# Designs tried in a protein design chat: VH-VL binders against q0atu2. Part 60

Target 1, 119 residues: q0atu2
Amino acid sequence: MLDKKARIRTSREYRNVFEKGKRLSGRFLIIYYVENALDNNRFGFITNKKIGMAVIRNRIKRQLRAIVREYQGQVKNKHDIVLVARAGIGKSSFEGMEKDYIAIMKKAGLFARNANKID
Key: E = the ipSAE of ESMFold2; O = the ipSAE of OpenDDE; V2 = 0.75 times the mean of E and O plus 0.25 times the DockQ between their complexes.

## First folded at step 3 (VH-VL)

Design ca8 (framework fv_daclizumab)
Fold by ESMFold2-Fast, scan of step 3:
Structure ca8 (fold): chain C 119 residues (1-119), chain A 119 residues (1-119), chain B 106 residues (1-106)
Amino acid sequence: as target 1 above (119 residues)
Amino acid sequence: QVQLVQSGAEVKKPGSSVKVSCKASGYTFTSYYMHWVRQAPGQGLEWIGYIDPSTGYTEYNQKFKDKATITADESTNTAYMELSSLRSEDTAVYYCARGDEWYSDFDYWGQGTLVTVSS
Amino acid sequence: DIQMTQSPSTLSASVGDRVTITCSASSSISYMHWYQQKPGKAPKLLIYDASSLESGVPARFSGSGSGTEFTLTISSLQPDDFATYYCQQYNSYPLTFGQGTKVEVK
């Protein structure tokens, strides 16, 4: 999973991202993001109760963590990023969530412009 | 069905330690934080700390930093809380409770473990 | 630490009454929950994120408020509602609870 240093761990840290960060909505995801004073990125995940039953929310959160981990190296350093699942995410495939994540991260300017050319 | 089942009541002498267990079932153990909350007889609720079973990361109420140690064993889906240097004021019902990473909304609780500290 | 103070500590009510309990935070917060606890039982989540009704909780329960003042309302008290109610903030660690409000038979 993600290293503990790469996770947003406290309610205070989540609050900081929401209060000071920028917001961008995708089809299934919303991200809140802010530059941090650390030398690494940290991620948080929110699957609110409106998405559905706990079983569905847990599956979604697990899949989102896997996606974030897969693309961790593509993200510009020094950011705190919170992913919030939208109500419709429960009907999405893993590939659909992955595509939405890539799209919103690129729109936010958090992915390298020509990621495919980075060796 | 989600269940949190705690170990049985304990009677301890001052200065000793106690280790309470909380066995989780019916959900993915690593997808939720496990929190510990105590309640002295006739008193309110007091938060002790949590563990993220996926990473082993712990967060403690500063009041309990030198008193409580929280651990988790993924192979048995069991969280533990050890209290050291017990005093009579530690007499309480100790609960484990499942919480979302962001919301810390305790939607499932263990049945509670009464720890009595007396000479 | 954020201190949560509930008012009243105890109230006496009759079945059918509208009951309101208040939770006051020592500093402005955005994030809090309400729990119900019956004698000898673990607490039960009622309202999450100030105003959202937990699944399976009767519609007579509602939550409102912002900043430093939050309220839990029971629109028409039922026999099953005689219990102690707790608020909890999750704005910052350590997580803190109010001291509790006991709703007892008048």
Scores: ipSAE 0.005, ipTM 0.567, lowest interface PAE 11.7, mean pLDDT 86

Design ca9 (framework fv_daclizumab)
Fold by ESMFold2-Fast, scan of step 3:
Structure ca9 (fold): chain C 119 residues (1-119), chain A 119 residues (1-119), chain B 106 residues (1-106)
Amino acid sequence: as target 1 above (119 residues)
Amino acid sequence: QVQLVQSGAEVKKPGSSVKVSCKASGYTFTSYYMHWVRQAPGQGLEWIGYIYPSTGYTEYNQKFKDKATITADESTNTAYMELSSLRSEDTAVYYCARGDEWYSDFDYWGQGTLVTVSS
Amino acid sequence: DIQMTQSPSTLSASVGDRVTITCSASSSISYMHWYQQKPGKAPKLLIYDASSLESGVPARFSGSGSGTEFTLTISSLQPDDFATYYCQQYNSYPLTFGQGTKVEVK
């Protein structure tokens, strides 16, 4: 799991990303992102009831955290990034979510064009 | 300053209902989950359920599915838990606690509300 | 449901002692926290994600472990540390707590 330092935790921090940040939509994910004044990246995650039952939402959350962790070394430093799961994500595979994440991060200019996951 | 303030102690008869309130301040109420946890006198902690105030979505421990109803009023930043068909074994201190969206790390708790069920 | 079992249920210790409390999960988990509760008070978060120290918590508290076995250690017990400690898993619903470990004066 992501270190607490790498998580967006407060309502104020989420609001800042939504109000000041840029928005980009993928097939299963929406990201909101803004440069921060810190020495590190922070990630936030939002899943709502339109995705499905709690067991599905919790699975999606864990899978998204795993994907973000795998690619954290490829993300340009000093950004706050919020991932919002779209309703259709419940029918996506892990690979489908990973592919969508990579595509949107590259489109946002937050990844190198050929970024790959790190171990 | 984040603060959760609960309603006062209640003494109820078996078969009746009770509604406990939890008023939040110092943060954006709709950005966090509100959980309810109980503790019978001299016993451990038992999770009841949560509400996500922005959508009204609730999840319950199956043990409490027919016992507890959790609601939230965004206009007053107040969460509620109603217990129906009270029995003596429902005698406990009931806590509201703020949960991070992902980790359920209860970083702020209400002071607790003692509900006593007796003849 | 995932059952969390703490050991010991009660321990007697003196100021300055190293205290270790264990928490065993009935199945492998990756996600758990530790809380402290003093009489008449709500629980307080001490350690999140098994090993991360919550802001404002003294450095004498530490957490470790993975899978099914987790430990909370107090390196040099202080008078303020006599309390009941609870572990909690958040790997799956319902969220479950250990039965508690009471640290009392010897």
Scores: ipSAE 0.006, ipTM 0.556, lowest interface PAE 12.3, mean pLDDT 85

Design cb1 (framework fv_recibokibart; at its last look DockQ between E and O 0.04; V2 from the best seeds 0.00; counts 0 for: pae O 10.5 > 2, placed apart)
Fold by ESMFold2-Fast, scan of step 3:
Structure cb1 (fold): chain C 119 residues (1-119), chain A 119 residues (1-119), chain B 108 residues (1-108)
Amino acid sequence: as target 1 above (119 residues)
Amino acid sequence: QVQLVQSGAEVKKPGASVKVSCKASGYTFTSYYMHWAKQAPGQGLEWIGYINPSTGYTNYAQKFQGRVTMTRDTSISTAYMELSRLRSDDTAVYYCARGDEWYSDFDYWGQGTLVTVSS
Amino acid sequence: QIVLTQSPGTLSLSPGERATLSCRASQSVSSSYLHWYQQKPGQAPRLWIYDASSRATGIPDRFSGSGSGTDFTLTISRLEPEDFATYYCQQYNSYPLTFGQGTKLEIK
């Protein structure tokens, strides 16, 4: 699970990321990201009803949180990042979601050089 | 029953402005983005921009930036698109369309408003 | 911006035949970030296929979408008279959102 301080929790915080942030699309994920005034990163997760039933959406959200937690140490500090799952994500493997996350974070320039994943 | 009802046809002179309305019903107005598209006579569709009815945030295509203004009134579930400094190549049918905030899939469209710019 | 080019511009076929409509992107469109719309004269467009391959509600199973990267296809396995219309592809990989110029499917 992600630490409470590393999670975007309020509608106002999500709105800030969407309105002022940059957007980058991956295969199964869309990210919105913006620099924050904090000394840590915060993550938000959105699984729209187009993905499927609640059981599928809850599984995807859980898996995305696990992926984000694993790679926290590689993410450049001072960003609010929202991950939006696309409809097709329900058909992907965990490994497929992980690869897509790594690819989009690298493309966005959000992975720090020579950073290590969390052990 | 989801429905988008647009204002009636307009005839304008070059240099004038036009304001088209799009009244939504049958769903929560603030839960979907409202997009606008242009279709010149005998031509294809061209995306103009969107408004987030919840926040009022707008995103316009560069071609229309500086000439288009999108607004909404949540009390009457109505979105507006105003196009200024009209020229002959603005003659077109203008559509509003409801889109999911992440997928931009236009599942419901207004009937269209014909704007004619006469010389 | 991503430019979508549809081909052919006009496709003349008879009921009962197979139709294949192409949409090519000037840049790679991630996975399924592409929709198809059907438009008949005097009517608003209607969402037909979303996310490259999923049929919208009420769309017959003779319609299928496929493709990835820069090349996408809409296929109608056996044309019915009501299928003759103009079809548009649309990408949502990046802003601005863009449509193809359309393929007009007309009766031969």
Scores: ipSAE 0.007, ipTM 0.652, lowest interface PAE 8.8, mean pLDDT 88
Fold by ESMFold2, look of step 4:
Structure cb1 (fold): chain C 119 residues (1-119), chain A 119 residues (1-119), chain B 108 residues (1-108)
Amino acid sequence: as target 1 above (119 residues)
Amino acid sequence: QVQLVQSGAEVKKPGASVKVSCKASGYTFTSYYMHWAKQAPGQGLEWIGYINPSTGYTNYAQKFQGRVTMTRDTSISTAYMELSRLRSDDTAVYYCARGDEWYSDFDYWGQGTLVTVSS
Amino acid sequence: QIVLTQSPGTLSLSPGERATLSCRASQSVSSSYLHWYQQKPGQAPRLWIYDASSRATGIPDRFSGSGSGTDFTLTISRLEPEDFATYYCQQYNSYPLTFGQGTKLEIK
């Protein structure tokens, strides 16, 4: 999973992204993103009750974290990025979420050009 | 130094097929998509499609679906584009170009292959 | 599909003048999803500007790109003889990838 340094942890950190960041919506996800002053990226994840019961929300959050981990080495550094699950995400497959993440990150310009993927 | 070297000019009759090769050197062949574009005499550029050399997955513009086949041989770092059932309006220079996996900026192009379709 | 319309089709100017080339998209394109290429007769296109505003390696600083949404421009602040060529914009916002029809920049 993601390193502790790569996680947005505090309410203040989340608010900074929501208040100062850019917003971009995909089919299943919304991302909020802003440059940070660190040497690394940080990721946050939000699921709300409209998605389903806690078991479903926890499964979706785990799947999103796996997707982010898979591509994290290809993300341009120095960004705080919050992924917000949209209400319809519960009907998506893992592949559907993955494709949506890739599309939205490309549209945001957040993937680095031709960097080796870090496993 | 990155280089894409295409096969030589072809003269074909209507109804025939042509297979153009594009040999890559100076980089990891499977790290970039290989795109193909058409430029009819005196005309602009038209995207045909791409192949992901790592997986063999292809994506073709609808105009060319059913007539174009893109393949590759990773052992010799070579991509191929085959166009079947040739018509006179297929007369064009065909280019291969490598594209960034995420942003499709074509930073290196082959020299072009003139395909002439005449009776 | 996204149609890119370049204007003017042909631009006739003299060395030393400023050139402005326009690329208009039929629907919104993020500013980072657009590239510019230069092509001279008998040659393959060359990547010139990527992500709307970033110059490719070795491209002189007299070239600048800008724009977002549906309107993008390529500006040459002071034309040199080697700048006379055809310029194409290209989008990667969605498939199929598309090019503009080109602007031919020619000596008046």
Scores: ipSAE 0.082, ipTM 0.736, lowest interface PAE 5.2, mean pLDDT 90
Fold by OpenDDE, look of step 4:
Structure cb1 (fold): chain C 119 residues (1-119), chain A 119 residues (1-119), chain B 108 residues (1-108)
Amino acid sequence: as target 1 above (119 residues)
Amino acid sequence: QVQLVQSGAEVKKPGASVKVSCKASGYTFTSYYMHWAKQAPGQGLEWIGYINPSTGYTNYAQKFQGRVTMTRDTSISTAYMELSRLRSDDTAVYYCARGDEWYSDFDYWGQGTLVTVSS
Amino acid sequence: QIVLTQSPGTLSLSPGERATLSCRASQSVSSSYLHWYQQKPGQAPRLWIYDASSRATGIPDRFSGSGSGTDFTLTISRLEPEDFATYYCQQYNSYPLTFGQGTKLEIK
């Protein structure tokens, strides 16, 4: 996820995901996901003031992006996926976030059931 | 708290090998990548590569390809960097640093290990 | 590889003054992939600014990071004695990861 094409960037793109996509809630994350017509997946990230101060929100967003990038190769193709951080995520560890992400992505059917951390 | 504790200073002859250890504590060792950096005396920082402790996958800078080997022992949360065929310009302080694959903001560093290569 | 060029090489200032450190990349770097470190003699580097503009934990608000594309800046609004050190920028936009050559901030 080094390219802009792997990112949901516009309000219109976000709105499309929220309006047409499915929603699934985890412990620390809510994901909205919808199939797209592209050859790649796109990810969006939302952190709001409920999480905490800007510095915390920025940290969480950075961590979520890192997690998504780590597992991007295991995500089914042609999806727009928005990650919304829940309020409790500010107190979670990176490992906790990662575990939640994996669990929710598997539950959503976007990961293979045997998906694990990859190189 | 997160700590990275490296092995002590080494003095080696040209052509020899050196193996530096980095023991991690205060976090799940396999959840973060371990990076290594070189800093020659009075010079800047140079990235050597990283290892994924979970899988053992490594990624080395081309400059060090063929001479560097990164390994880990998950049972003791320890990463190792071995540099072979040492030469004088390998004299430097070597650091391990915790990071992830895609952001790699190195948030925790070892104290460094001085390796001196001299005839 | 992406080359990060920092300027100036050495910056001599007095406590209380404003410091501006530049990091220029040979190609565009996402702000999410640009970080700054502080290093003092005999010590390991310490993460200072991440994602171009976010202060690491415990970093005073007199420090700020800004920039995008190829031009990034670390600013110290009012220098304190403990701020005199060497600062490095670093990118993870592409492999190999690279550091700037550093700016040494020394007391005049």
Scores: ipSAE 0.000, ipTM 0.633, lowest interface PAE 10.5, mean pLDDT 90
ESMFold2 (binder alone), look of step 4: mean pLDDT 94; pTM 0.956

Design cb2 (framework fv_recibokibart)
Fold by ESMFold2-Fast, scan of step 3:
Structure cb2 (fold): chain C 119 residues (1-119), chain A 119 residues (1-119), chain B 108 residues (1-108)
Amino acid sequence: as target 1 above (119 residues)
Amino acid sequence: QVQLVQSGAEVKKPGASVKVSCKASGYTFTSYYMHWAKQAPGQGLEWIGEINPSGGSTNYAQKFQGRVTMTRDTSISTAYMELSRLRSDDTAVYYCARGDEWYSDFDYWGQGTLVTVSS
Amino acid sequence: QIVLTQSPGTLSLSPGERATLSCRASQSVSSSYLHWYQQKPGQAPRLWIYDASSRATGIPDRFSGSGSGTDFTLTISRLEPEDFATYYCQQYDSYPLTFGQGTKLEIK
């Protein structure tokens, strides 16, 4: 699981990322990201009804949190990052979501191209 | 709908140059890389190289380095591949294909252009 | 460069049978950075399976992709007449991008 301090919690904090952040789209994910004034990165997750039933949305959220946690040490410090799941993500495998996350983070300049899992 | 339409068949003598065009429609031309591939008669596919239409940067396979030049014209959403100092083993169908910058998944292809090199 | 070797070169089967197509890499391909394409005579290739195991839009569920590292497989559980074509694997782990030589699936 992600620590509480590594999570975007309030609607105001999400709004800040959407309004001031940059946007980048992958196959199954969209990220919005902005530098913060904190000593750590924070992540937010959005899944909507277009993805599918609650059981699918809950699975996607759990898998995205696991992926983000696995790679959190490779993300450039001091960013707020919101992951928005696209409609097609419900048909993706865990591996497919993981690859999309890595690719989009590298495209954003938030990962090194040769970034590896940290465990 | 996404379409890639290539120029017509060419017959060239050894030592000549050929320039094949690939006109894109139905999407934002600068949002995807354009790749080129070779398929000799009865043979498999061979990657020649890629161009980023946004900046014009290119990357070529070593085998074609020094003989291939890829360019684009964003005003008409058209990519070009020029192959110089033609040899008989350059006889092939040449394809353009759209691909993501990172994933290099070729989801749309041109119809192919037959280039015949003979005396 | 990473060389992809497909086997068999030609696979002769009948409709209704199971097909297993192999793609072996000369070096490990990271994170399933491998795609499969179908090509019919006189046509451009079509993206079939991306990222080793994900079916492209419109591809029937009788097709599945699997594998990691150096060994990748495309499986067709029950062949239909329209499945007879040449299949190519392609890696995007490192430049230059490379294709396998293809496996031709033909009617017995």
Scores: ipSAE 0.000, ipTM 0.571, lowest interface PAE 14.0, mean pLDDT 87

Design cb3 (framework fv_iluzanebart)
Fold by ESMFold2-Fast, scan of step 3:
Structure cb3 (fold): chain C 119 residues (1-119), chain A 119 residues (1-119), chain B 107 residues (1-107)
Amino acid sequence: as target 1 above (119 residues)
Amino acid sequence: EVQLVQSGAEVKKPGESLKISCKGSGYSFTSYWIGWVRQMPGKGLEWMGIIYPGDSDTRYSPSFQGQVTISADKSISTAYLQWSSLKASDTAMYFCARGDEWYSDFDYWGQGTLVTVSS
Amino acid sequence: EIVMTQSPATLSVSPGERATLSCRASQSISSYLAWFQQKPGQAPRLLIYDASTRATGIPARFSGSGSGTEFTLTISSLQPEDFAVYYCQQYNSYPLTFGQGTKVDIK
């Protein structure tokens, strides 16, 4: 789970990302993202009822937080990013969600150069 | 700045109905869960259920399913806990608490509402 | 449901001493565990979430550790204001469940 200061939690902050941000779709995920005026990145997560029951939606949210936490060091600083789970995500594996996240973040230009290189 | 304010103490007879409230302020009410927790005199904490005011998603503990109703009115940032017919065993302190997107960290709590049901 | 068991039921300790509280889950909950402090007549206060992350404003003397089924809350150099009842809570699965509490009182 992400630190509280790294999470988008208010409706105002979510609205700002949706209205001013760019949108990119992956296989299981959609991201909305915009630069912020802070010294850190913040992440938001949306799973709607079409994905499944609360137990499934909460599992997906926890898995997405874990993925985001693992790769947060590769994300270009000063962005608010909202991850929206698509209906098909409930059939995906953890590895499948992770691969989709990496692919969409690279496509968005949000991963730093050589994001897969640890130095 | 974040605050949850609960309605005042209640003294009731068995069979009577009751609705107690929890008003949130200082944050986006529709972006956080509100949980209800019971504490019987001299006993520990029991989770009763949660509601996400933004979409009215409501989840109950099996022990409380059908015994109480949890609702929220987002226009006035208020969550409710309601009994159609009180029992003496409902005598307890009732707390509301704000939860994050996965209702995991109840980070702010109301002051509690003491409900006494005459036997 | 997942049963949370805390030990000891009561712990008597002097100010300035270290207190270690245990919480055990009847099945694995990974790190989805929170610790709360409750003083008489007051609402609970979140101390730690995700087993080891201190909540905002919580003093460094409070620390949490553990994963799976065994968890501990440690209070180093106990202060007078730390005498209270402490609860653990799992949020790995529904229903959310609390331990029965450990009362930390003065020796």
Scores: ipSAE 0.005, ipTM 0.544, lowest interface PAE 13.9, mean pLDDT 85

Design cb4 (framework fv_iluzanebart)
Fold by ESMFold2-Fast, scan of step 3:
Structure cb4 (fold): chain C 119 residues (1-119), chain A 119 residues (1-119), chain B 107 residues (1-107)
Amino acid sequence: as target 1 above (119 residues)
Amino acid sequence: EVQLVQSGAEVKKPGESLKISCKGSGYSFTSYYIGWVRQMPGKGLEWMGIINPSDSYTRYSPSFQGQVTISADKSISTAYLQWSSLKASDTAMYFCARGDEWYSDFDYWGQGTLVTVSS
Amino acid sequence: EIVMTQSPATLSVSPGERATLSCRASQSVSSYLAWFQQKPGQAPRLLIYDASNRATGIPARFSGSGSGTEFTLTISSLQPEDFAVYYCQQYDSYPLTFGQGTKVDIK
């Protein structure tokens, strides 16, 4: 479960990441990311209706938060990062989403490969 | 920086077709939704529908479903609103607006396109 | 469909005075409410989102409050450029709906 201070909460905060951030696409995920002026990372999650019914979208959001929580210790500090689920993510396994997340974060240069995971 | 520029005013007769445009610039066009809002002369604002330019997913107000078509061409950062057969009751100012994940957090608006349908 | 009702329809105030505009929803919209300003011949301008957050570039004299079904927009010291029509809008559920507007007129 991510702490409230590690979550992007308001529409304004999401807009800042989209307007000023860089964009990278993976197989199931797109990330938008920008350096922030805080001393911590913040994450946002977007699942739109093209993915499927509310039950599927809510499951995906929960799974993505769990993945982010597990790997947050490996993310370079001082970034706002928004994860946008792509069409087709509903057909992915948890492991598939996790692999895509790791790959895209490494490609963005945001991931320290050997950092300890948060338990 | 962020701008939405709409096509010019139109004068049409009942039964004619029409397609008006809304071109975004200064931001990542596929990262935001585009909504369409109607304002009849001397009246308030009415939400018509919204499109996700990244995949052309659309959602319409029940009052406008089947009356208009919303589309987008992400290669030229342009959204469209189209009528197959105009009616005098379509006389109005039409606005496009940029929305984020909240759909209606319309932070930037086009200047409007005046559509007049008469004889 | 959620019906948004604004009051008063017209508010006549002088520059420097406080203006208070009300917006009521037919059912709870939580805090998913925005306020827009529209001047004649212009597009609407976002003032407030999520009931109380000022949009970028909006002066501090504009403030929003409320949750559920009752919302208020306050302009603390009205300036000449603030004479306009103000609309509230809910985005709790589809279809998105606007109030009918409150016109803020000089005297």
Scores: ipSAE 0.000, ipTM 0.526, lowest interface PAE 14.5, mean pLDDT 85

Design cb5 (framework fv_ivicentamab_arm2)
Fold by ESMFold2-Fast, scan of step 3:
Structure cb5 (fold): chain C 119 residues (1-119), chain A 118 residues (1-118), chain B 110 residues (1-110)
Amino acid sequence: as target 1 above (119 residues)
Amino acid sequence: EVQLVESGGGLVQPGGSLRLSCAASGFTFSSYYMNWVRQAPGKGLEWVSIIYSGGYTDYASWAKGRFTISRDNSKNTLYLQMNSLRAEDTAVYYCARGDEWYSDFDYWGQGTLVTVSS
Amino acid sequence: AYDMTQSPSTLSASVGDRVTITCQASQSISSYLAWYQQKPGKAPKLLIHDASSLESGVPSRFKGSGSGTEFTLTISSLQPDDFATYYCQQYNSYSGSPLTFGGGTKVEIK
């Protein structure tokens, strides 16, 4: 449900974020992030076999996209951000993932203070 | 199956140069971070260098200026060019694969011995 | 760079013993820590990643725990095949922060 422009799409683009970006870990999530030269933010999502079977990984990806979409208006513009799910995320609740995402984004300084709310 | 096979080790005099190779098979080599790790006789493991999938490199502080890591994705091969070798560089050199998301080393080669002596 | 301090350097034990090895990071590394087993003349083998996640095929008697700066590897009932040297390794790397290994712990027969 994120616009095509708001998604990191190619393996090359993902690797650029990993190689040039900063890394910050949460309880269930790791983020890699770097400023981009675009007019918007782009998000990438990675789930690996350490999490569990495909059905679990697909559920986690859908839930993470929903969380990112809900809070996109609070993220400082012009960043490429990749979310990597840690092995333990399969046992977390939606609320647990959401709290971890908010905490890590605030710690990274990626949430704008007094951001305008999307009407 | 995943395999990493090192070659190029041997006896070299102080001040000499040597190039190590690591032949990779059984996985998409271009998608992984690759590392060199060494171990001096009777000593512990010491990280030497990393090369990212996109070609960016980092080195241990003592290796900067003397060692160069590189890769040839068309040949599935990792290299370590070692210059100005010292007796302290005597070690078994291992090629190790770093996980795409993390740099834990899930596969290692058997190692190649480099001996630097007069 | 992060210094990794491993203790003890050498440990003598008997089959059936409970063995605990510790690893201290100079700064927080979250859970980005791996444990390796190395036998003489062989390459290291990954046992545990992300501080506590057991690798496929590794016996359940191996257990990793900890986060931040203090980590432990425990072998609940030592087997003959477990006499080896064990290493911890951190991978909480930002640009310019190299990877580092602990000094190793040799588990030898008593």
Scores: ipSAE 0.006, ipTM 0.554, lowest interface PAE 12.7, mean pLDDT 84

